# VH-VL binders against q89xp2: the designs that were tried, part 53

Target 1, 226 residues: q89xp2
Amino acid sequence: MTSPCKHGDRPPGRHDLVFVSPAGWRAMLDARDDLAADSLLARWPKMRWPTIRRRALPHEATGVALGLPLPPSAGKKRVALLVEIDHVASVARPPSLQQARAYAPRNWWPTLDRLDGLALRHSVDARVYGSLAWQSLTGLDYVTGRSDLDVLFEFRSETDIDRFVADVAAIETSAPMRLDGELMSADGAAVNWREVHGGASELLVKSIERVVLLDRHQFISGATGS
Below, E stands for the ipSAE of ESMFold2; O stands for the ipSAE of OpenDDE; V2 stands for 0.75 times the mean of E and O plus 0.25 times the DockQ between their complexes.

## First folded at step 20 (VH-VL; framework fv_polzastobart)

Design w1 (at its last look DockQ between E and O 0.58; V2 from the best seeds 0.74)
Fold by ESMFold2, look of step 20:
Structure w1 (fold): chain C 226 residues (1-226), chain A 118 residues (1-118), chain B 107 residues (1-107)
Amino acid sequence: as target 1 above (226 residues)
Amino acid sequence: QITLKESGPTLVKPTQTLTLTCTFSGFSLSTSLMGVSWIRQPPGKALEWLASIDWDDYKYYNPSLKSRLTVTKDTSKNQVVLTMTNMDPVDTATYYCAREDYWDFDYWGQGTLVTVSS
Amino acid sequence: DIQMTQSPSSLSTSVGDRVTITCRASQSISSWLAWYQQKPGKAPKLLIYDASSLQSGVASRFSGSGSGTDFTFTISSLQPEDVATYFCQQYDSTPWTFGQGTKLEIK
C-alpha cells in the first residue's frame, strides 16, 4: 500500500505515516496496560500497521508524538503514543488516491478518478488522509455515509493554485461527498482548499509544529517552496 | 513450565486429510498477544511456516498453502488444531507447533514426523 | 515473499574462536528478525529476537546486530555445546520465512 522511506530523507509532513520498530512496540506494550488490554490496540503491532504524527503536548518535550486513529466502531478515539526517536523504523507518505481507490465506496470512484486526472494535469501529488486512508491501510471500516473525502494536494512552483482550486470546486459540484482538501507546500505548511477558493484574505495555515493565521499572499509567496 | 506437544497420525496416504493437535500447558491462549503457530521441516530442507492463530481468534495462513489449511483453537482445552487436505508425498516433514509471545516463536514442541506414502 | 539468504551454509572452526553468520533479506524488514539454534533431533531454540535482543536464559556470548536487509549473528567464543545448525527468521510480513541454515562444526 504505501512505500516507507528512511527517517530523515525529507522534511516531515503533518500527515506522514510512522512505522514503529518491534523494540518500540514491545517497550510501549510492556509499559502501558491500556494497549495490551484492548484487543484492537494489541492487534495494531501484530499487523505492523503504521501510526501518524501528531503535535506534541506541552509536557512531551522528548520523543516522537504519535497517534492511532481508531475506527468509528471503536468509539472514534485517537490514542496517543510517545516513542523514542530510535524506535522510529521508517516514515512514509500517506496513501495515493490510486492506492486508496479500491477501498472507497463504489459511488466515490468517478470523483476519485476526476481528482486523479486533475492532479496529473496540474503536476500535483494527490494523496488521502482521514477515514479513507485508514480504511485502505487497515481494511477496517472507517468510511461512513457521512464521511468527507480528505485529500492532500502537494503543489509545486509551476502550479496555478487559483485555477487548481476552481477545478476542484467544479468536481465537488457533482461529488457524492464533501471534499476536505488541503493544499500543501514543499515545506509542509498546509491550508484548506475552500479558504483559497473562497477568496479569504487570511488563511489558517497548519504545520507539524503549530497552526497560525497568515495573509493569503504570505502563504502563496512564502509557502510555495520556491 | 511452558510445554507444547504435537499429536496425530505419523503415516498418511496421498490425498488423505491430515489433522494435527497441539496440546500446551503453562500459558493460556486467552492472554493478549499470545499465539500458536504451525511450522514444518521437510527432511534436509528449511523450516516453512504454515499457519498461526492468535488469542483474539485472528488466523494467518501461508498463501502458497492457504486452500489446504485450516487452523482452529479450543482455549478451554489448551489445544490448537491444524487440518491439511489432499496430502502428497512432498508434504512429508516434521511438524512443529510453537508459542508466539508478542511475535517471537519462543517455545516449540518436540515435533512429529508425518510420512506421506502409499 | 521475503527470501532470507544465510552465509555461510556450513562452518568449521575451533573452540574459543569467534563465529560470524550473516543473513540477508530480499527487502527491508526493519528489525523484525530472530535467530534460532537447532541441534539434531531437537526443536529450534530462540536465541535473539528483534534483531539484537538476547532471549532470557541465553548465554551472553551470543549476539545479533543489523537492520534493514543485512543482519549478523555472532558467537564471541565458541564452546563445544554450540555445535548446531543456526538460522534466521523474518517476521515483518507474511509468510514468515526462514533462512536455509548454517551448520556449525568443531574442527
Scores: ipSAE 0.736, ipTM 0.897, lowest interface PAE 1.1, mean pLDDT 90
Fold by OpenDDE, look of step 20:
Structure w1 (fold): chain C 226 residues (1-226), chain A 118 residues (1-118), chain B 107 residues (1-107)
Amino acid sequence: as target 1 above (226 residues)
Amino acid sequence: QITLKESGPTLVKPTQTLTLTCTFSGFSLSTSLMGVSWIRQPPGKALEWLASIDWDDYKYYNPSLKSRLTVTKDTSKNQVVLTMTNMDPVDTATYYCAREDYWDFDYWGQGTLVTVSS
Amino acid sequence: DIQMTQSPSSLSTSVGDRVTITCRASQSISSWLAWYQQKPGKAPKLLIYDASSLQSGVASRFSGSGSGTDFTFTISSLQPEDVATYFCQQYDSTPWTFGQGTKLEIK
């Protein structure tokens, strides 16, 4: 019986990085020949690279649903993983804009800096996910000339969301890349920032548990039904 | 049965290059998750990892010794070769090769004592 | 580099006694830890991997526990054949590093 791994301070939510224990990796690789057959994937735990928390698939077995995106050089395959909770070694937030900056193309730096400044002014916690995040985490090439910058903006009840997204849109006008991302409430519910900026009365809200349409005001006020 | 065996010179002069060969059986370095590592142990001292090579020809080196180390494999011969340049008396140790199955060293050679002396 | 510190450096106990050896990592290594037994003039032998998993063919009197920075190796009932030096090893990050060893003797 594998001893339970020490869990982080909180359950992993969407976009959280999840580090799996060696026993967990061993179990997965032994159970799935397709995983072991991929050299990069097989090397993943040896390099101590994280996985990402994802929503469970319909009818997926009980466990912690994880994802692992392979780089473009490996076909951009997205691997779905499922681990027992006891094999979660630790959980971390995605990298900050500052942390990821050194791994970004130089022409991205002004945009990253502006977004970082904006987030700070609005007391928003900004994190990177997608290609830039994985590039920063692994050192592998994930960012291409067609890559978007994916940012997670964790806002607070006092955040002026309308002003914030307007400012994000303004930054995008001079950005060398498309700015994608989500606004995330404290409960983990998130919406695409462009949808909010577009003025929609109903928003597609994603959480670790479900995807629902919510009234704009309900989402902004934090009344997501949790 | 899994076996590993180290072979090479047992005496090396200072500044010379050490070449050690690990010959193994019972497994293949063409198999995923397989690797071979070199570890040394000075007399009465702790173990020190030197280098490793895996099934996909990825090589790992101890950063403190990287400039002096080279590891290669011949999968067809079931051999892994370690070269270490500019040997010094401080490098006197028993040198082991060991199999990595996943990440731990589950099988070891008997080791070969290499003495560096003028 | 991650430093592994074992305690004690040496111990002498009696047959049948419970033996406990500790290993502390300079930073968290989750459960990426192995324990080895080395007898004089012999190569190390893997006993425990992934902090608490018993290697195949190893006696059940050997066990490991811990995660993060603090790990424990235990012999539930010491046998004469257990006289050896024991090492912990982390494989969380390169370079892989070993503890300094614990020399176990019988009174």
Scores: ipSAE 0.852, ipTM 0.930, lowest interface PAE 0.5, mean pLDDT 94
ESMFold2 (binder alone), look of step 20: mean pLDDT 92; pTM 0.937

Design w2 (at its last look DockQ between E and O 0.60; V2 from the best seeds 0.78)
Fold by OpenDDE, look of step 20:
Structure w2 (fold): chain C 226 residues (1-226), chain A 118 residues (1-118), chain B 107 residues (1-107)
Amino acid sequence: as target 1 above (226 residues)
Amino acid sequence: QITLKESGPTLVKPTQTLTLTCTFSGFSLSTSLMGVSWIRQPPGKALEWLASIDWDDYKYYNPSLKSRLTVTKDTSKNQVVLTMTNMDPVDTATYYCAREHYWDFDYWGQGTLVTVSS
Amino acid sequence: DIQMTQSPSSLSTSVGDRVTITCRASQSISSWLAWYQQKPGKAPKLLIYDASSLQSGVASRFSGSGSGTDFTFTISSLQPEDVATYFCQQYDSTPYTFGQGTKLEIK
């Protein structure tokens, strides 16, 4: 029997990095020939690279749904994984802007620094996901000339969201890349920052459990129905 | 049945290069998740991992010895070769090759004692 | 490099006794740990992998537990043929490293 998740680990939420135990990896590789057949996937555990927590697919078996994106050199394939909770070794937040900076193209640095400063001023926790995150985590080439910068902004009840997203939009005007990302509330519910900036009365809110349309005010106030 | 066997010189002079060959059977380095590792053990001392090579020809070296180590494979012959340059008496040890299936060393050769002496 | 520290370095016990050996990693290695048995003049033999999985063909009296930094190897009832040196090994990251070993003898 595999040991359960170590004490201190929180349940993995959407966008969280999930490190799978060696027993978990072994179980997956034994069960799925397609994983073992891919050299990069087969090597993934050995390199101690993480997976990412995803929403479960419809009718997916019980477990922790994980994703693994392959780099462009490997066809940008997204691999869906499912593990038992006991095979979750640890959970981590996505890399910070500071952590990912060294792995970003140099022309991205001014934008990253401005976003970092903005997040700090608004007491927002900013993390990166997408291509830059995986580039920083693996050292493999994920970022291309067409890549967007994906940022997760975890806001608080006191955060002026309207001002914050306006400032993000202002930063984008001088950015060499498109700025994508989500605003995430404390309960893990998230919305695309552009949707908020656009002034929509209803927002498409994504959580680990569901996707729903919510009133803008309900989302901002934290009343997401949890 | 899975077997591994180390072969090469048992006596090497200081500054010379050691070449060891691991010949194995019962598995193939063309198979995913297969690898071969070299591990040494000085007399009465702990084990030290040296290098590994996997089915996809990825090579891993102990950083402390990387400049001195080279590992290669011949899949058709079921052989893995380790070279270690600039041998010193401190390198006297029993050298093992082992199968790395997944991540653990589940099968080992009997080992070969290599003595470095003038 | 990850350092593996075993305790004790040597142990002398009686047949039928419970034997416990510990291994501590200098940093968390999750469950990326194996235990080996080495008899004099022989190559190491894998007993436990992934911290707690028993290798095929190995006696059930051998077991492993732990995760993170602290690991335990146990022989539930020591047999005469169990006289050997035991090693832990981490394969969390390169370079793979071994403990210094625990020499087990029978009184």
Scores: ipSAE 0.899, ipTM 0.958, lowest interface PAE 0.5, mean pLDDT 95
Fold by ESMFold2, look of step 20:
Structure w2 (fold): chain C 226 residues (1-226), chain A 118 residues (1-118), chain B 107 residues (1-107)
Amino acid sequence: as target 1 above (226 residues)
Amino acid sequence: QITLKESGPTLVKPTQTLTLTCTFSGFSLSTSLMGVSWIRQPPGKALEWLASIDWDDYKYYNPSLKSRLTVTKDTSKNQVVLTMTNMDPVDTATYYCAREHYWDFDYWGQGTLVTVSS
Amino acid sequence: DIQMTQSPSSLSTSVGDRVTITCRASQSISSWLAWYQQKPGKAPKLLIYDASSLQSGVASRFSGSGSGTDFTFTISSLQPEDVATYFCQQYDSTPYTFGQGTKLEIK
């Protein structure tokens, strides 16, 4: 498999979409009765829908840890999968905010448009995860009237992060939903935007490998390429 | 012991509706990841997939023909039925039904030649 | 629709020779691809599924490889009974589409 590990590309990380090969799906369906017996889980490979990268548990070092976040109608479960690296067919970034817009409730559209404009002005790559992402990927009903908007903001070294989060806060003031946004550095480390906006001296930094508290300046300086 | 057999008219007139029945044995469409597909092959030409129906009643249609096609199943009779409206001489072909296990066509019927002419 | 282009369209070679047939998809299909053999007047027979997996009961001289857009089907040592038309089929997305076929003959 060469697509996930090409030159200049990072390996699968937090929030990355992972497409499993037909051989990988066949192996999992043959080995796990719970997958084959559940109509939605058996349907998943038939639809060629992706899975999502998740943090591996200690005993899962011999594979790629994946998840299937099921819609609310299926009990809002996250089914854990573990596949061999050879069965990772490709890796993709989460859907862009622009791609996901058509799948959002119509009363969300003004907020999505403002966020897209803000991201463009700051040269930030805005993507979605969570319920809106999976609604856009599958067409199944994930977004409810009480859903958060889960946005991933990948910033560049020149991004004025403090100004950016202040503008995000201004947008949320009039939004019909809560913004659960993450600021992500190029290496895949992310923090919640509210911690940065709130002036926290220590940030909870999440990556595929770990969750740690870092000094605010350590995250911002390292993430901006300082 | 897995078999599929196509049955129906071998000669239809232009504008008529074609109805073909696939009768199969040795497997059940109630089994997860089982499906039946219809594929046709005009004389001397490439295969063309028409429609599929899965164990969970999910149906797939070739978009270019979707307005003319209907696929249904009767799991208790081990049958799948294809209906194709407004037949034309260009639809002359051998029509196959095939088992789709997982996602590949692993068992095929012998096929039935349907000729469309006045 | 995903176009599947096979090469060559026909091939004439000797018993015992290695045969190679290629299939190109117009867009990436990962490894969602099968190879079939069809003899005159007969239904297709599945040989290779998921690009490289050999179907049960199929001779080991048949093999497949590739992913993405470029796929190769190989007969390691041609036998007289291998005279047929061979074609690929993608099942990444609907409509499922077939290559135009490669007619294999013995010199």
Scores: ipSAE 0.786, ipTM 0.916, lowest interface PAE 0.8, mean pLDDT 90
ESMFold2 (binder alone), look of step 20: mean pLDDT 92; pTM 0.935

Design w3 (at its last look DockQ between E and O 0.63; V2 from the best seeds 0.00; counts 0 for: pae O 3.2 > 2)
Fold by ESMFold2, look of step 20:
Structure w3 (fold): chain C 226 residues (1-226), chain A 118 residues (1-118), chain B 107 residues (1-107)
Amino acid sequence: as target 1 above (226 residues)
Amino acid sequence: QITLKESGPTLVKPTQTLTLTCTFSGFSLSTSLMGVSWIRQPPGKALEWLASIDWNDYKYYNPSLKSRLTVTKDTSKNQVVLTMTNMDPVDTATYYCAREHYWDFDYWGQGTLVTVSS
Amino acid sequence: DIQMTQSPSSLSTSVGDRVTITCRASQSISSWLAWYQQKPGKAPKLLIYDASSLQSGVASRFSGSGSGTDFTFTISSLQPEDVATYFCQQYDSTPWTFGQGTKLEIK
């Protein structure tokens, strides 16, 4: 992993991929008839595919809350999983734009290349989530003609956020898809890039633990870290 | 009580096709997460996994032997059949079938020695 | 293919002794590993699955540990009936591969 987010030092954060151990899969399959009966879900451990960290529900006091989005051919449902912490084998960051490129539709490639170049120029770590991420992780058909490109932009303290989102908007002008991206601070708090570009006074800030409205300046200031 | 038993010829000639049948009881391949695997052990050598078939009829083959192997099942008869083409003296081994539950081999047949020679 | 290398190839020890066998994978297999016992002329018997979980009906003197690439199998107090060949098997990726075995004898 190239990401500074490592298993063992912190619990998995928002958008983190979580690989479940064989013991964890046995426990879940034994407890969940719906998992064991579904031909795709029962094969998930055999393929060694990851799950994704999700926000815990109020009744999920113990364990690690995970999600498993199924492809459109399987009904586009998201399966909720709960696993004990000792059954988390490893944690990885979402695929980079570069890693996901080969799995994207060909007409998306110029936009991905421009976003990758923009991210490099602004010292932003750009990764994918959503349909393209899952297509790159599994090889299954997740991306459709109506799919958004979901990009996670992890910015650094030196990043000029307002100029960055203006450049993202410029790239979207000629893109064949809608960009549904998030700006993520070092502490894992994220906002939609369009809210920032649109000049909203309050931003909907998402983290693994909560979703809150923060004043625009509070988010931008807190995101610098230093 | 879970049992598996291998049956088929014990002597084949080079270039012939080997067909082995695994007959099992105490479990069904209609039950989720169940599978049957074929593993062989040449005399004095390590075990080598050959092929597996599971309850969803997914088949898995050792890539080095894939062109020579076919595995099929008959769930109603509790049987799994392995076919291995173009046998060679180096294929002389004891052939086992084993139950795969989840992904380990928890019950094994007694094995059948197959000798490949003229 | 993932190579599984066991050490030692053989060992001879006394009843009551602690026995340790190691297995190294050529790449990380997390905890997707099993240990088997095979007595002469008999089918293998599963002892440990998922690196450290004891199979039902297996004596508690057997144990396994490790993750990633380095794994250890232990018999806490060797019994006469434990004379056998022991081997590991990875089930992280196909082809599933086995270690070459460790022949355990009593002297």
Scores: ipSAE 0.370, ipTM 0.718, lowest interface PAE 3.1, mean pLDDT 88
Fold by OpenDDE, look of step 20:
Structure w3 (fold): chain C 226 residues (1-226), chain A 118 residues (1-118), chain B 107 residues (1-107)
Amino acid sequence: as target 1 above (226 residues)
Amino acid sequence: QITLKESGPTLVKPTQTLTLTCTFSGFSLSTSLMGVSWIRQPPGKALEWLASIDWNDYKYYNPSLKSRLTVTKDTSKNQVVLTMTNMDPVDTATYYCAREHYWDFDYWGQGTLVTVSS
Amino acid sequence: DIQMTQSPSSLSTSVGDRVTITCRASQSISSWLAWYQQKPGKAPKLLIYDASSLQSGVASRFSGSGSGTDFTFTISSLQPEDVATYFCQQYDSTPWTFGQGTKLEIK
């Protein structure tokens, strides 16, 4: 697991792991009868498992919007949670490729290693989200034969984005799974790497606040208007 | 009013199996977030958690004793049963059942002293 | 397993005094800590949960504080009926574990 940071260091962004206080969990479970019905969900805080920061739903009440994906064995339901900011105990980044590797199928290891090396060469911070991340965080079975590898690539101003995504695509050609993921700028705005690789002039940019179409160069330069 | 009560033998011979029953009222194990736990306390010693069972029949065991422990529930009778095999004099203790609501034990039985002796 | 260490193991104080008991966890348990009172020949009674939340019906002279590894249980003004052994318990990770207890007596 990634080392949690105390709340206040930085606001939790999209894909960040959020650990909720006991008081927060009690508040959520008391307010939501449907959540209290599931023993696995009730087990979640006992096992110190995190939630994930998500975008707020339309007309959602004020608070920190969180998500909790249940494993396939529990129906793969996605639970939407909302907590007060005061109940955020800590925030962490998603697990690194290295951290998640031990929890991945063995045939995934070569791909993970290649991506890790690529990220290092391009000064990209690569993190895992999706099924592999939750498998690594909980020890529960999330990865299936149809699972994609979801990677978050946080790039820097000096990163050659076009070359980077080309190299990611090259790695995928020999991968036993589909490579999905996002390129994330320093301000937290993110785009699907395949969209960038496709050469589109406009990109669908997702942030914690909004989803917008932006010019390709505007996104790459970090001028997302946030 | 919430109550729990332990019942079973108070004397067990070494190597025998202990069976304890917790009968409770004031709540139901069909209700979400309800669980029942077993905790023991040797005379003059600290408390030790043994096992728990929740409303969905999920079971939790102390890893150090897992091979010896079984917990079951009968929701219709408001009963939880603990079995512990291969009892030893070191297992002599007061055994408690307690309601586990959320994560703490908010209601306890009075406890039953179980002595393991030849 | 997470080890819970209480301090002191025993203490004797006077009526009206402030009493402080500490509990240290071998690793961070966030705020997943409860405090219990056990009188002789009786079952434990929950006093504090989630490190600092007072259980319903419990006197306001009892309080808890702390997070991470270090926790404190306090009786603001000791009463004769408070003579008991006090235990901390973590429910961060299984197995749930208890402190060794603090025996509180009145001089």
Scores: ipSAE 0.042, ipTM 0.649, lowest interface PAE 3.2, mean pLDDT 92
ESMFold2 (binder alone), look of step 20: mean pLDDT 92; pTM 0.935

Design w4 (at its last look DockQ between E and O 0.58; V2 from the best seeds 0.78)
Fold by OpenDDE, look of step 20:
Structure w4 (fold): chain C 226 residues (1-226), chain A 118 residues (1-118), chain B 107 residues (1-107)
Amino acid sequence: as target 1 above (226 residues)
Amino acid sequence: QITLKESGPTLVKPTQTLTLTCTFSGFSLSTSLMGVSWIRQPPGKALEWLASIEWDDYKYYNPSLKSRLTVTKDTSKNQVVLTMTNMDPVDTATYYCAREHYWDFDYWGQGTLVTVSS
Amino acid sequence: DIQMTQSPSSLSTSVGDRVTITCRASQSISSWLAWYQQKPGKAPKLLIYDASSLQSGVASRFSGSGSGTDFTFTISSLQPEDVATYFCQQYDSTPWTFGQGTKLEIK
């Protein structure tokens, strides 16, 4: 009987980092020859690198759906993983802008700093995902000359979202990279910040459970129907 | 049956280099998730991990001893070699090689006592 | 480096008794922990891996539990052949480190 791993304080949501137990990794490696055959994947647990929480695929078995992106040097493959909840050792938030800064190209630093300042002023929790996040987490080269900066903005009920996204857009005008990212409500529902900035009446809202079109005001007010 | 055996000098002078060979059977270092590790144990003391080499030639070294350690493998001969430079009497210990499958050491050699003395 | 502290350093018990050994890590190591048995003049033998998984061929009287920083090794009913030194080992991060050992004797 495998002793259940102590879970973090909350179930992992989209973009959360998930650390899998050694028993969980062993189970996956035993079950999937394709994982064991890849040296980087086989070494991933040894390096204590995290996975990322993803939405379940259609008809996927019950469990915690996880993703693992390989760097460009390894073909930029995205590996889909599925683990039992008992094999979740811990959960963490994505890296902050401050944490990731040291791993970013130097020409990105002014943009990162401006975004960090903006987030602070608006009481928004800003985290990075995508290539910069994985570069910071693994030390491997994920960021290229064509990479976007992916930012997760967790907003609060008092946040002026329209002003916030306008300010994000303003920062992008002088940025050396494209700014991508999502606005995330407290319940975990998220929308691409560009959709909001574009003034759309309906937004494509993504959660761990579903993807739905939702009225702009309903999303902003936190009425996501979850 | 999986076996490992350490071989090399049992007596080394201070400042000299120790070379130990681990010869193994029953598994291959061409197989993924396989590795060989070196661990030593001074008489009556705790175990200390030294170095590891894996199937894809990835190497791990104990940071405290990294400058003195080199590990290599010959997959065709089923051998792993450890070299340790600038030996000191404090390095007197039983040296083990062990198979690393996944992350744990599931099979061990019997060990060889190496004494460093003038 | 992660320090592994075992308790007790030595233990003397009777045949048939329950034996409990603890290992504490200086930081969280999740379940990246193994337990070894070493008899005098012999190499260590793996008993438990991933904190609670019993190695193949090992007697069922041996077990492990714990996660994070605190781990427990248990012998449900001590046998004469169990006289040995027991070590915990973390493989969460390099350098991999061992506990100082627990010497188990029979009264």
Scores: ipSAE 0.902, ipTM 0.959, lowest interface PAE 0.5, mean pLDDT 95
Fold by ESMFold2, look of step 20:
Structure w4 (fold): chain C 226 residues (1-226), chain A 118 residues (1-118), chain B 107 residues (1-107)
Amino acid sequence: as target 1 above (226 residues)
Amino acid sequence: QITLKESGPTLVKPTQTLTLTCTFSGFSLSTSLMGVSWIRQPPGKALEWLASIEWDDYKYYNPSLKSRLTVTKDTSKNQVVLTMTNMDPVDTATYYCAREHYWDFDYWGQGTLVTVSS
Amino acid sequence: DIQMTQSPSSLSTSVGDRVTITCRASQSISSWLAWYQQKPGKAPKLLIYDASSLQSGVASRFSGSGSGTDFTFTISSLQPEDVATYFCQQYDSTPWTFGQGTKLEIK
């Protein structure tokens, strides 16, 4: 399981796991009857499970916007939370592909092993989000027979992205699931890997702040560290 | 207003099973985020948490003692019962039950000293 | 298991003095920590929860601070009725564990 970040870690961004302090949970539970009334939602802080960073809604001007992705058995919803920055206890990166492996269906393991090897070969950091990530974090059943494998590929500016996505496509050819995932630059901007592999001239670039359509060259050439 | 009281034997023999009952008033275990925990304190030593049972029937056990412990509740009687098997003289302690509110122990019983000897 | 180490083990000081007791966790516990007072022959009494929040009905001379691994409990001006043993307790991960205690006396 992904270790919580220590004090002084970066502020939360897209896909980051956010651990809420006990004071933050207490404040939210006291203010929101829907959280306290639902067994799983009240259980969440009791298990010390993280939340996920999300884009703020217009009325959420103050605070950090978070979500709780519920498992299919609970209606497969994402519960919106809003917490004061002082109640963000720590931030962690999503689970690594290797950490999540033990929680995946057995027939996914060869694909996960190939992706891990590919990531090593290209010096890419591979992590999971979506259903496998939350199954790994909580032990609850999130992955179904129709679930995608959602992988986050954190690349460097030197990475041969076109060759990387071609190798990802080759792995998917024999995979038992649809491989969905994002290529993410150091600044947290991400695009779907299929758009890059498919040769799209404009890419839908997502960050915590916005979703914009950029020229392919702008995204590939323009990512910088932070 | 909130009270908890431990009841049960104060003397048990080695190998026997201890059964303690916590009877409480002023709150209900049907209320969200409420729980009752058992904590013991050997003479002159630190407190040791044993087990908890919560409003949604979720249970926690100290891993070092898990094979010996069972906690149950009867919400209608405001009671929680702890059973601890195979008692040993090292288990001599004051046994407390405490209300868990959210996650902190905000009200405690007076405790009952349980002595384990031949 | 998370070990909670308190210091000092005992403390003797004068009425009106500021008292400081520390608690160190063997790994980060964020702010999942409480402080208790225990008088001889009595059950513990919750004073501070979530590291720094004062329990209702507890005198304002008591306070707590810290997060992560290092925590401090403070009595701003010691009163005679504060003679007791003080414990920290973590509730970040099971088993919930307690410090060994600090005996506080008036000299």
Scores: ipSAE 0.790, ipTM 0.916, lowest interface PAE 0.7, mean pLDDT 90
ESMFold2 (binder alone), look of step 20: mean pLDDT 92; pTM 0.939

